# Ledger of designs, part 33: VH-VL binders against Soluble guanylate cyclase 89Da (Gyc89Da)

Target 1, 197 residues: Soluble guanylate cyclase 89Da (Gyc89Da), of Drosophila melanogaster (Fruit fly) (q9veu6r1to197)
Amino acid sequence: MYGMLYESVQHYVQEEYGVDIWRKVCHIIDCKHNSFKTHQIYPDKLMPDIAEALSACTGESFDFCMNFFGRCFVRFFSNFGYDKMIRSTGRYFCDFLQSIDNIHLIMRFTYPKMKSPSMQLTNMDDNGAVILYRSSRTGMSKYLIGQMTEVAREFYGLEIKAYVIESQNDISGGTAGPIKLTDGPLTVIVKYRLDFD
Short names: E, the ipSAE of ESMFold2; O, the ipSAE of OpenDDE; V2, 0.75 times the mean of E and O plus 0.25 times the DockQ between their complexes.

## First folded at step 22 (VH-VL; framework fv_gimsilumab)

Design f2 (from c2 with heavy chain S31K, light chain S31D; at its last look DockQ between E and O 0.97; V2 from the best seeds 0.00; counts 0 for: pae E 2.3 > 2)
Fold by OpenDDE, look of step 22:
Structure f2 (fold): chain C 197 residues (1-197), chain A 119 residues (1-119), chain B 107 residues (1-107)
Amino acid sequence: as target 1 above (197 residues)
Amino acid sequence: EVQLVESGGGLVQPGGSLRLSCAASGFTFSKYWMHWLRQVPGKGPVWVSRIYSSGKRTNYADSVRGRFTISRDNANNTLFLQMNSLRADDTALYFCARVYKGHWYFDYWGQGTPVTVSS
Amino acid sequence: EIVLTQSPVTLSVSPGERVTLSCRASQSVDDYLAWYQQKLGQGPRLLIYKASTRATDIPARFSGSGSETEFTLTISSLQSEDFAVYYCLQYDFWPYTFGQGTKLEIK
């Protein structure tokens, strides 16, 4: 994953929990990086490792930490001027949900090695929507919830409830990168229900 | 001067309920994480619950999860602990303590309010 | 959880004496250790944080030292108001844990 994701985590972990917590986290995971380079690729495993370490330091659950990281990304991303990109997708949150794959396509111009997931809005009703998520990465399901929740709140003024209703090949403990259990990369499939007005 | 004053303790039967309060003064209450701890006589304090500054995030010790609810009223500088389904091993002196975000140690405590659960 | 063991359990001392209290951690807590004083009928009072930093308004006779697993609280010259129970706290890893305490009593 690109350093931008890790920059966001570092920034807001320090903001929320303090510099000492970040130092402790880095020490626990033996992270030698003082800072992350925005366009540099780092191991995917680093993210869940940070989450586990943060959990150990703060008492928050792994899932909470991963969710928090997702929110961190959105907030950080917005500060870089990408808020216009999000807002250009449409007036309503559902418009954004339908445009996520397009956003990733645009982002590939800046981040050519980005391995973006597939996001498909499969159902929509008066009370919310259903999203189908596909990825080669495991353990990111709660991260995505944080992202969607934060986007809804920050850009659309919505407080949504997002939860997993179906999951395939998503390891709860967070495993970095594509896991090859058999032949070929493992495809993670997660179905989300989003409740919002 | 920073001051924390607990109240609401007392004698209650097993299965009963109590609501503890902690009145804060002398500081900007809304900027601090607040905690409840309890102490059995002759023993060290034990952490019970935590609430973030905004009041939107809470954590509980396993021993009290599902029975206790921590909350806060930032407008009135008050911390609460709703204790339901009390049992004998909940008997202790209950303290509120503050933690400044990023520091993680308890810098100020109240005098405590006693809770006794007995039939 | 990290276990903190304090020693001695009880210490009988006279005013003016130098007092040294120990706190041992079952595993490294770096310098994320605090010392508290608790007098009868009162809540704990923070004395030292980050192993060696005195809290606000704490007399200079109190000092903390140590790191990793071995920590010490020193009272250079014991005053009459210092008779109390002293606790160490580790706040490196969740859950936070306290020692069992050391009681200073008058000889």
Scores: ipSAE 0.862, ipTM 0.943, lowest interface PAE 0.5, mean pLDDT 94
Fold by ESMFold2, look of step 22:
Structure f2 (fold): chain C 197 residues (1-197), chain A 119 residues (1-119), chain B 107 residues (1-107)
Amino acid sequence: as target 1 above (197 residues)
Amino acid sequence: EVQLVESGGGLVQPGGSLRLSCAASGFTFSKYWMHWLRQVPGKGPVWVSRIYSSGKRTNYADSVRGRFTISRDNANNTLFLQMNSLRADDTALYFCARVYKGHWYFDYWGQGTPVTVSS
Amino acid sequence: EIVLTQSPVTLSVSPGERVTLSCRASQSVDDYLAWYQQKLGQGPRLLIYKASTRATDIPARFSGSGSETEFTLTISSLQSEDFAVYYCLQYDFWPYTFGQGTKLEIK
């Protein structure tokens, strides 16, 4: 993952829990980075490793920490201009949901090594939506729930409840990366239900 | 002067309920995380519950999860602990304590309120 | 859970004496160790945090030292108001835990 994701985590962990907590986390994971470079690639496993260490230091659950990190990235958006991109997708949260794959395609011009998930709006009804997620990464369900919940709240004034209704090849709390159960890489598939309030 | 005053303790039968209060003064209550701890005579304190400064996030020790509820009223500078389904091993002196956000040690405590759970 | 073991359990001393109290952790807590004083009928009073930093308004006769697993609290010249129970707290890893206490009593 690009350093901008980890910059958001460092910033909001320090803001919410203090600088000493961040120092403890870095010690636990043996992180040599004083700061993250926005356009540098860092290991995907670093995200769940930070969440596990933060959990050990604060008493919050791993799942809560991953959700928090997803929210951190959204809160950090204005530093990178993504707030304007999100708002340009349309007036409604579902316009954003329909546009996620296009947003990722546009971002690849700036971040060519990005391995973005596919996020497809498959159903809408009066009370919510269903998103089909495809990725090479495992263990990201709570992170994505955090991101979607925070986008809805911050950009659309909408409170949503997001949860997994079906998953394949995903491992909660596992190492990010492809699952090699066959000769080729496997795809993580998750179906999310979003209930609008 | 910082002051924390617990109240609401007493004698109660197993299975009963109590509601503890902690009145805070001398500081900006809404800037602090608040905790409940308890202490059995002759032993060190043991953490029970915490509530973040906004009141939106709470955490509990496993021994009290589902039975105790921490809450706060920032307008009236008051911390609460609702204790339900009390057991004999909940018998202790209960303290409220504050933590400045980003500091993780308890810098000020109340005097404690005793809770006794027995027949 | 990190266990803190304090020694001695009880110490009988006279005013004016130098007192050293020990706290041993079951695993390293770096320097995230605090010391508290508790008198009968009162809540704990913070003396030392971060192993060696005196809290606000704590007399200079109180000092802390140590790191990792072994820590000490020293009272250089015991005053009559210093007879109390003393606890150490680790705040490195959740859950944060206290030692069992050292009672400092008049000889």
Scores: ipSAE 0.538, ipTM 0.812, lowest interface PAE 2.3, mean pLDDT 87
ESMFold2 (binder alone), look of step 22: mean pLDDT 92; pTM 0.924

Design f3 (from z2 with light chain Y93F; at its last look DockQ between E and O 0.86; V2 from the best seeds 0.00; counts 0 for: pae O 4.8 > 2)
Fold by ESMFold2, look of step 22:
Structure f3 (fold): chain C 197 residues (1-197), chain A 119 residues (1-119), chain B 107 residues (1-107)
Amino acid sequence: as target 1 above (197 residues)
Amino acid sequence: EVQLVESGGGLVQPGGSLRLSCAASGFTFSKYWMHWLRQVPGKGPVWVSRIYSSGKRTNYADSVRGRFTISRDNANNTLFLQMNSLRADDTALYFCARVYKGHWYFDYWGQGTPVTVSS
Amino acid sequence: EIVLTQSPVTLSVSPGERVTLSCRASQSVDSYLAWYQQKLGQGPRLLIYGASTRATDIPARFSGSGSETEFTLTISSLQSEDFAVYYCLQYDFWPYTFGQGTKLEIK
């Protein structure tokens, strides 16, 4: 993952829990980085490793920490101008949901090594939506829920409840999909339900 | 000066309920995490519950989960602990305590309010 | 859960004496160790945090030292108002835990 994701985690962990908690987390995971570079690629495994360490220091669950990290990235958007991009997708949260794949394509002009999931709006009604997620990464379901929930709240004033309906090839705590020995890595597929309140 | 004052303790039968209050003054209450702890005479304090500064996130010790509810009223600088389904082993002196932001130790405590659960 | 063991359980001393109180952790808590004083009818009062840093308005006669698993609180010249129960707290890993206390009594 690009350093900008980890910058957001460091920033909001320090803001919410304090500098000493961040130092403990780095000690637990044996992290040698004093800071993250926005455009540098870092191992995907750092995200769940940080979540596990933060869980041990704060008493929050691993799932809560991953959700929190997803919210951190959204809160960090103004540092990259993505708040303007989201505002341009349309008046309603569903406009954003329909635009996610296009937003990722735009981001790749700045971040050419970015690996983005496919996120397809498959059903929509007055009370919610269904998103079909496809990725090479595992263990990201709570992170994505955090992201979607925070976008809805911050940009559209909407409280949503998001949860997994179905999943294939997903592994908790991992960042790469299962491997089918004869065909190589399998695609992680997750269906999310978003209920609008 | 920072001051925390607990109230609402008393005698209650097993299975009964009490609501504790903690009045805070001398600091910006809404910017601090708050905790409840309890202490049996002759022993050290034991953590019971915490609430984040916004009031949106709470955590509980396993022994009280599902029975106790922590809440806060930031407009009136008051912390609460609703205690339901009380047991004899909930008998203790209950304290509210403030956590210094970023350091995770209890820097100010109230004087405590006693809770006795007996028939 | 990290267990803190304090010794002695009770210490009888006279004003003016130098006293040392011990706190041992069941595993390393780095320097995330605090000391509290509690008098009858009162809530705990923070004395030391970070193993060795005095809290606001704490007299210089109180000092803390140690790291990892072994910690001490020293009162260099005991005053009559110092008779109380003293607790250590670890705040390295959740949940926070206190020791069982050391009671300072007048001889």
Scores: ipSAE 0.418, ipTM 0.767, lowest interface PAE 3.4, mean pLDDT 87
Fold by OpenDDE, look of step 22:
Structure f3 (fold): chain C 197 residues (1-197), chain A 119 residues (1-119), chain B 107 residues (1-107)
Amino acid sequence: as target 1 above (197 residues)
Amino acid sequence: EVQLVESGGGLVQPGGSLRLSCAASGFTFSKYWMHWLRQVPGKGPVWVSRIYSSGKRTNYADSVRGRFTISRDNANNTLFLQMNSLRADDTALYFCARVYKGHWYFDYWGQGTPVTVSS
Amino acid sequence: EIVLTQSPVTLSVSPGERVTLSCRASQSVDSYLAWYQQKLGQGPRLLIYGASTRATDIPARFSGSGSETEFTLTISSLQSEDFAVYYCLQYDFWPYTFGQGTKLEIK
């Protein structure tokens, strides 16, 4: 994953928990990086390792930490000037959800090695929506919940509840890279229900 | 000068309820995480609950989860602990303590308010 | 959870004496160790954090040392106002845990 994601985590972990907590987290995972380079690729495993270490330091659950990291990304991403891009997707949150793949397509010009997931809005009703998430990465289901929740809140003034209703091949606790069943990559499939407040 | 003053303690029967308060002064209350701890005479303090600066996130010790509720009023610089379904082993001196988010230790404590649960 | 063991449980000393209190952790807590003083009828007061850093307005006679699993609080010359119970706290890993305390009493 690109350093931008890790920059966001570092920034807001320091903001929320303090510099000492971040230092401790880095010590636990033996992280030698004082800072992350925005456009540099780092191991995917680093993310859950940070989450595990943070969990140990703060008492928050692993899932909470991963969710928090998702929220961190959205907040950080917005500070980079991408808020306009998100708002341009549409008036309603569902418009954004339908445009996520397009957003990633655009971002690939800046981040050519980005391994973006696919997002499909499969159902909508008066109370919420169902989305289908596909990715080559494992363990990011709670991360995505944090992202969606934060986008809904910050850009659309919407409080949502997002939860997994179905999951295939998503290994909790680690994005240790692509898992191969055979010679091909394992596709993670997660179905979410989003309830709108 | 930083000051924390607990109140609301007293004698209550098992199954009863109490609401503790902690009045904070001398600092920007809304910027600090706040905690409740309790101490049995002759023993060390034991962590009970914490609440984030915004008040949106809370955590509880296993022994009190589901029975105690921590909350805060940042406008009035007050921390609360609603204690329901009290039992004998909840008897202790209850302290509120401050944590600065840059340092993960408790830097200031109140004088404590005593809670006694007895039939 | 990490268990902190303090020693001695009680120490009888006279004013002017050098006092050394110990705190042992069941596992490494790096330098995330704090010392508190608690007088009768009062809440704990922070003395040392980060194993060796004195808190604000703490007299120079108080000093902390150690790392990993062995920690020491030293009072170079005990004053009459120092008779109290002293606790160590580890804040390296959740849940936070305190030692059982060391009571300093007048000899």
Scores: ipSAE 0.031, ipTM 0.643, lowest interface PAE 4.8, mean pLDDT 91
ESMFold2 (binder alone), look of step 22: mean pLDDT 92; pTM 0.925

Design f4 (from z1 with light chain Y93F; at its last look DockQ between E and O 0.80; V2 from the best seeds 0.00; counts 0 for: pae E 2.6 > 2)
Fold by OpenDDE, look of step 22:
Structure f4 (fold): chain C 197 residues (1-197), chain A 119 residues (1-119), chain B 107 residues (1-107)
Amino acid sequence: as target 1 above (197 residues)
Amino acid sequence: EVQLVESGGGLVQPGGSLRLSCAASGFTFSKYWMHWLRQVPGKGPVWVSRIYSSGKRTNYADSVRGRFTISRDNANNTLFLQMNSLRADDTALYFCARVYKGHWYFDYWGQGTPVTVSS
Amino acid sequence: EIVLTQSPVTLSVSPGERVTLSCRASQSVDSYLAWYQQKLGQGPRLLIYGASTRATDIPARFSGSGSETEFTLTISSLQSEDFAVYYCQQYDFWPYTFGQGTKLEIK
């Protein structure tokens, strides 16, 4: 994953829990990076490792930490000037959800090695929506919940409840890099229910 | 001068309820995470609950989860602990204490308020 | 959870004496250790954090040392107001835990 994601985590972990907690987290995971380079690629495993370390230090659950990291990304991303991009997707949150893949396509111009997931809005009703998530990465389900929740809140003034209703090949806890079942990459499929208000 | 003053303790029967308060002064209360700890005489303190500065996030020890509720009123610089379904092993001196983000030691404590659960 | 064991449980000393209190952790807590003083009828008062850093307004006679699993609180010259119970606390890993305390009493 690109360093931008890790920059966001570092920034807001320091903001929320303090610089000393971040230093301790880095010590636990033996992180040699004082800072992350925005456009540099780092191991995917680093994210859950940070979450696990943070959990151990703070007492927050692993899932909470991963969710928090998702929220961190959205906030950080917005500060980079991409808030306009998000708002341009549409007036309603569902418009954004339908446009996520397009956003990723645009982002590839800046981040050419980005391995973006596929997001499909499969159902909508008066109370919420169902989204199908596909990715080559494992363990990011709670991260995505944090992202969606934060986008809904910050850009659309919407408080949502997001939860997993179905999951395939998503290993929670210690997601190492791409897990290969055989010779091919493992495809993670997660179905989310989003309840609005 | 930083000051924390607990109140609300007393004698209660098993199954009863108490609401503890902690009045804070001498610092910007809304910037600090606040905690409740309890201490049995002759033993060390034991962590009970914490609440984030904003009040939106709370955590509880397993022994009190579902029974105790921590809350805060930043406008009035007050921390609360609602204790329901009290039992004998909840008997202790209850302290409020503060931490600042990035620190997990407690730099200031109240004098404590005693809670006794007995039939 | 990390268990902190303090020794001795009780120490009888006279004013002016050098006092050394020990705190042992069941596993490494690096330098994430705090010391507290608790007088009768009062809440704990922070003395040392980070194993060796004195808190604000703490007299110089109090000092902390150690790392990993072995920690020491030293009072260079005991004063009459120092008779109290002293606790160590680790904050390296959740849940944060305290020692059982060492009571300093007058000899």
Scores: ipSAE 0.393, ipTM 0.792, lowest interface PAE 1.0, mean pLDDT 92
Fold by ESMFold2, look of step 22:
Structure f4 (fold): chain C 197 residues (1-197), chain A 119 residues (1-119), chain B 107 residues (1-107)
Amino acid sequence: as target 1 above (197 residues)
Amino acid sequence: EVQLVESGGGLVQPGGSLRLSCAASGFTFSKYWMHWLRQVPGKGPVWVSRIYSSGKRTNYADSVRGRFTISRDNANNTLFLQMNSLRADDTALYFCARVYKGHWYFDYWGQGTPVTVSS
Amino acid sequence: EIVLTQSPVTLSVSPGERVTLSCRASQSVDSYLAWYQQKLGQGPRLLIYGASTRATDIPARFSGSGSETEFTLTISSLQSEDFAVYYCQQYDFWPYTFGQGTKLEIK
């Protein structure tokens, strides 16, 4: 993952839990990075490793920490200009949901090595929506829920409840996809239900 | 002058309920995480529950999860602990304590309110 | 869970004496250790955090030292108001725990 994701985690862990918590986390995971470079690639495993260490220091669950990290990235958006990109998708949260894949395409001009998931709005009703997520990464379900919830709250004033309906090939704490068992690549597939207010 | 004043303790039968209150004054209550701790005579304090400054996130010791509920009213500077299904081993002096954001030690405590659970 | 063991359990001393209290952790807590004073009928009062940093308005006669598993609170010249129970607390790993206390009594 690009350093910008880890910059957001470091920033908000320090703001929410304090500088000493961040120092403890880095000590637990033996992290040699004293600061993250926005455009540098870092191991994907760092994200769940930081979550596990933060859990040990604060008493929050691993899943809560991953959700929190998803929210951290959204809160950090203005440092990268993505807040303007989200606002340009339309007036309503569902406009954003329909535009997520296009947002990722735009991001690739700045971050050409970015591995982005596919996000498809498959159903919408009076009470919410269903999103089909496809990715080569495992263990990101709670992180994505954090992102979606924070986008809804901060950009649309909407409180949502997001949860996994169904998943295939996903694991908690994973990195890039499971070990290959066939000639074809394995794909993580997750269906999310989003309940509006 | 910072003050934390607990109230609502008393004698109750096993299986009963109590609601503790902690009145805060002399500081910006909504900027602090609040905790409940309890202490048995001759022993050190033991952590019970935490509530974040907004009131939207709570955590509990395993021994009280599902039985105790922490809450706060930031408009009236009050912290609460609803204690249900009380047991004899919940008998203790209960304190509220504050933590400044980014710190993980308790800089101010109340005087404590006693809770006795016996038949 | 990290267990903190304090010694001595009780110490009888007179005002003016130098006092040292010990706190031993069952595993390393780096320097994430606090000391509290508790008088009868009162809540604990924060004295020291970070093993050695005095809290606001704590008299200079209180000092802390140590790291990892062994920590000491020193009162350089005991005052009559210092008779109380003293607790250490670790905040390195959740759950954060307290020692069982050391009671300072007047001799």
Scores: ipSAE 0.465, ipTM 0.788, lowest interface PAE 2.6, mean pLDDT 87
ESMFold2 (binder alone), look of step 22: mean pLDDT 91; pTM 0.925

Design f5 (from c2 with heavy chain T58I; at its last look DockQ between E and O 0.84; V2 from the best seeds 0.00; counts 0 for: pae E 2.1 > 2)
Fold by OpenDDE, look of step 22:
Structure f5 (fold): chain C 197 residues (1-197), chain A 119 residues (1-119), chain B 107 residues (1-107)
Amino acid sequence: as target 1 above (197 residues)
Amino acid sequence: EVQLVESGGGLVQPGGSLRLSCAASGFTFSSYWMHWLRQVPGKGPVWVSRIYSSGKRINYADSVRGRFTISRDNANNTLFLQMNSLRADDTALYFCARVYKGHWYFDYWGQGTPVTVSS
Amino acid sequence: EIVLTQSPVTLSVSPGERVTLSCRASQSVDSYLAWYQQKLGQGPRLLIYKASTRATDIPARFSGSGSETEFTLTISSLQSEDFAVYYCLQYDFWPYTFGQGTKLEIK
């Protein structure tokens, strides 16, 4: 994953929990990076490792930490001027959900090695929506919930409830990146229910 | 001067309920994480519950989860602990303590309020 | 959880004496160790944090040292008001844990 994701985590972990917590986290995971380079690629495993370390330090659950990291990304991303991109997707949150893949395509011009997931809005009703998430990465399901929740709140003024209703091959608990169960890469499939007005 | 004053303790039968309060003064209450701890005589303090500044994030010790509810009223500088389904092993002196964001240690404690659960 | 073992359990001392209290952690807590003083009928009072930093308004006779697994609280010259129970706290890993305490009593 690109360093920008880790920059966001570092920034807001320090903001929320203090610089000492970040130092402790880095020490636990033996991270020698003082800073992350925005366009540099780092191991995917680093993210859940940070979450696990943060959990150990703060008492927050792993899932909470991953969710928090997702929110961190959105907040951080907005500071780079990408808020316009999100808002350009449409007036409603569902418009954004339908445009996520397109956003990733655009972002690939700046981040050519980006391995973006596939997002598909499969159902929509008066109370929310169902989306299908596909990725080659494991353990990011709670991260995505944080992202969606933060986008909804920050850009659309919505407080949504997002939860997993179906999951395939999503290994939680510190395992991220391309895991090969067999001869091919593992495909993670997660179905989310989003409740919102 | 920073001050934390606990109240609401007393004698209660097993299965009963109590609501503890902690009145804070001398500092910006809403800027601090607040904690409840308890101490059995002759033993060290034991952490019970934590509530972050905004009140949106809460943590409980396993021993009290599902029975105790921590809350705060930032407008009135008050921390609460609703204790339900009390057990004999909940008997202790209950303290409120503050933690400044990013420091993670308790810098100020109240004097405590005693809770006795006995039939 | 990290276990903190304090020694001695009880120490009988006279005013003016140098006092050394020990706190041992079952695993490394770096420098994230605090010392508290608790007098009878009172809540704990913070003395030292980050192993060696004296809290605000704490007399200079109190000092903390150590790192990783071995920590020491020293009172250079014991005063009459220092008779109390002293606890160490680790706040490196969740859950936070306290030592069992060392009681300073008058000889």
Scores: ipSAE 0.649, ipTM 0.865, lowest interface PAE 0.7, mean pLDDT 93
Fold by ESMFold2, look of step 22:
Structure f5 (fold): chain C 197 residues (1-197), chain A 119 residues (1-119), chain B 107 residues (1-107)
Amino acid sequence: as target 1 above (197 residues)
Amino acid sequence: EVQLVESGGGLVQPGGSLRLSCAASGFTFSSYWMHWLRQVPGKGPVWVSRIYSSGKRINYADSVRGRFTISRDNANNTLFLQMNSLRADDTALYFCARVYKGHWYFDYWGQGTPVTVSS
Amino acid sequence: EIVLTQSPVTLSVSPGERVTLSCRASQSVDSYLAWYQQKLGQGPRLLIYKASTRATDIPARFSGSGSETEFTLTISSLQSEDFAVYYCLQYDFWPYTFGQGTKLEIK
């Protein structure tokens, strides 16, 4: 993952929990990075490792920490004016949901090594939406939920509740990277229901 | 002068309920994370629950989850603990304590309010 | 959870003496250790945090030292108001835990 993801985590962990908590986290994971470089690639496993360490220091669950990190990213890029891309997708949150894959294609001009999941709006009604998620990465479901809920709240004034309807090849407990359960190609598939408040 | 004053303790039968209050003064209550702890005579305090400064995030010790509810009223500088389904092993002196956001140690405590659960 | 073992359990001393209280952690807590004083009928009073930093308005006769697993609270010249129970707290890893206490009583 790109360093900008980890920059957002470091910044908001320090803001919400304090600088001593961040020092503890870095000690636990034996982190050699004093700061993250925005355009540098870091190991995918670093994200869940930070979440485990933060959980151990604060007593918050691993899943809460991963969700929080997803919210951190949205808060972070809004501070740099990147939120105009989100607003340009349309008036409604579902316009954003339909545009996510296109947003990822546009971002690859700046971040060519970005490995983005496929996110497709498959159903929509007055009370919510259904999203089909496909990726080679496992364990990112709570991070994604954090991102979606923060976008809905920040840009659309919408409170949403998200939950998994069904999943394939996804492993709870949060790990980065593909996990092969058979010798065939691995694709993580998760279907989410998003309920609008 | 920082002040935390607990009240609402007393004698109650097993299965009963009590509501504890903690009145705060002398500091900006909404800038602090608030906790409840309890202590059996002759032992060290044991953590019970915390509520962050906005009141939107709450954590409980496993022994009280589902039975106790922490809440805060930032307008009136008051912390609460609703205790339901009380058991004999909930018998203790209950304290409220504050943590400055980001510090993670308890920098001030009230005097405590006793809770006794017995027939 | 991390267990803190305090020694001695009870210490009988006279005013004016130098007192040393020990706290041993079952695993390293770095320097994230605090000391509290508790008198009968009162809540705990913070004395020391981060192993060695005195809290606001704490007299200079109280000092803390140690790191990792071994920590010490020293009272350089015991005053009559210092007779109380003393607790250590680790706040490195959740759940945060207290020691069992050392009672300091008049000889």
Scores: ipSAE 0.610, ipTM 0.846, lowest interface PAE 1.8, mean pLDDT 87
ESMFold2 (binder alone), look of step 22: mean pLDDT 91; pTM 0.921
ESMFold2, look of step 23: ipSAE 0.558; ipTM 0.820
ESMFold2 (binder alone), look of step 23: mean pLDDT 91; pTM 0.915
OpenDDE, look of step 23: ipSAE 0.592; ipTM 0.844

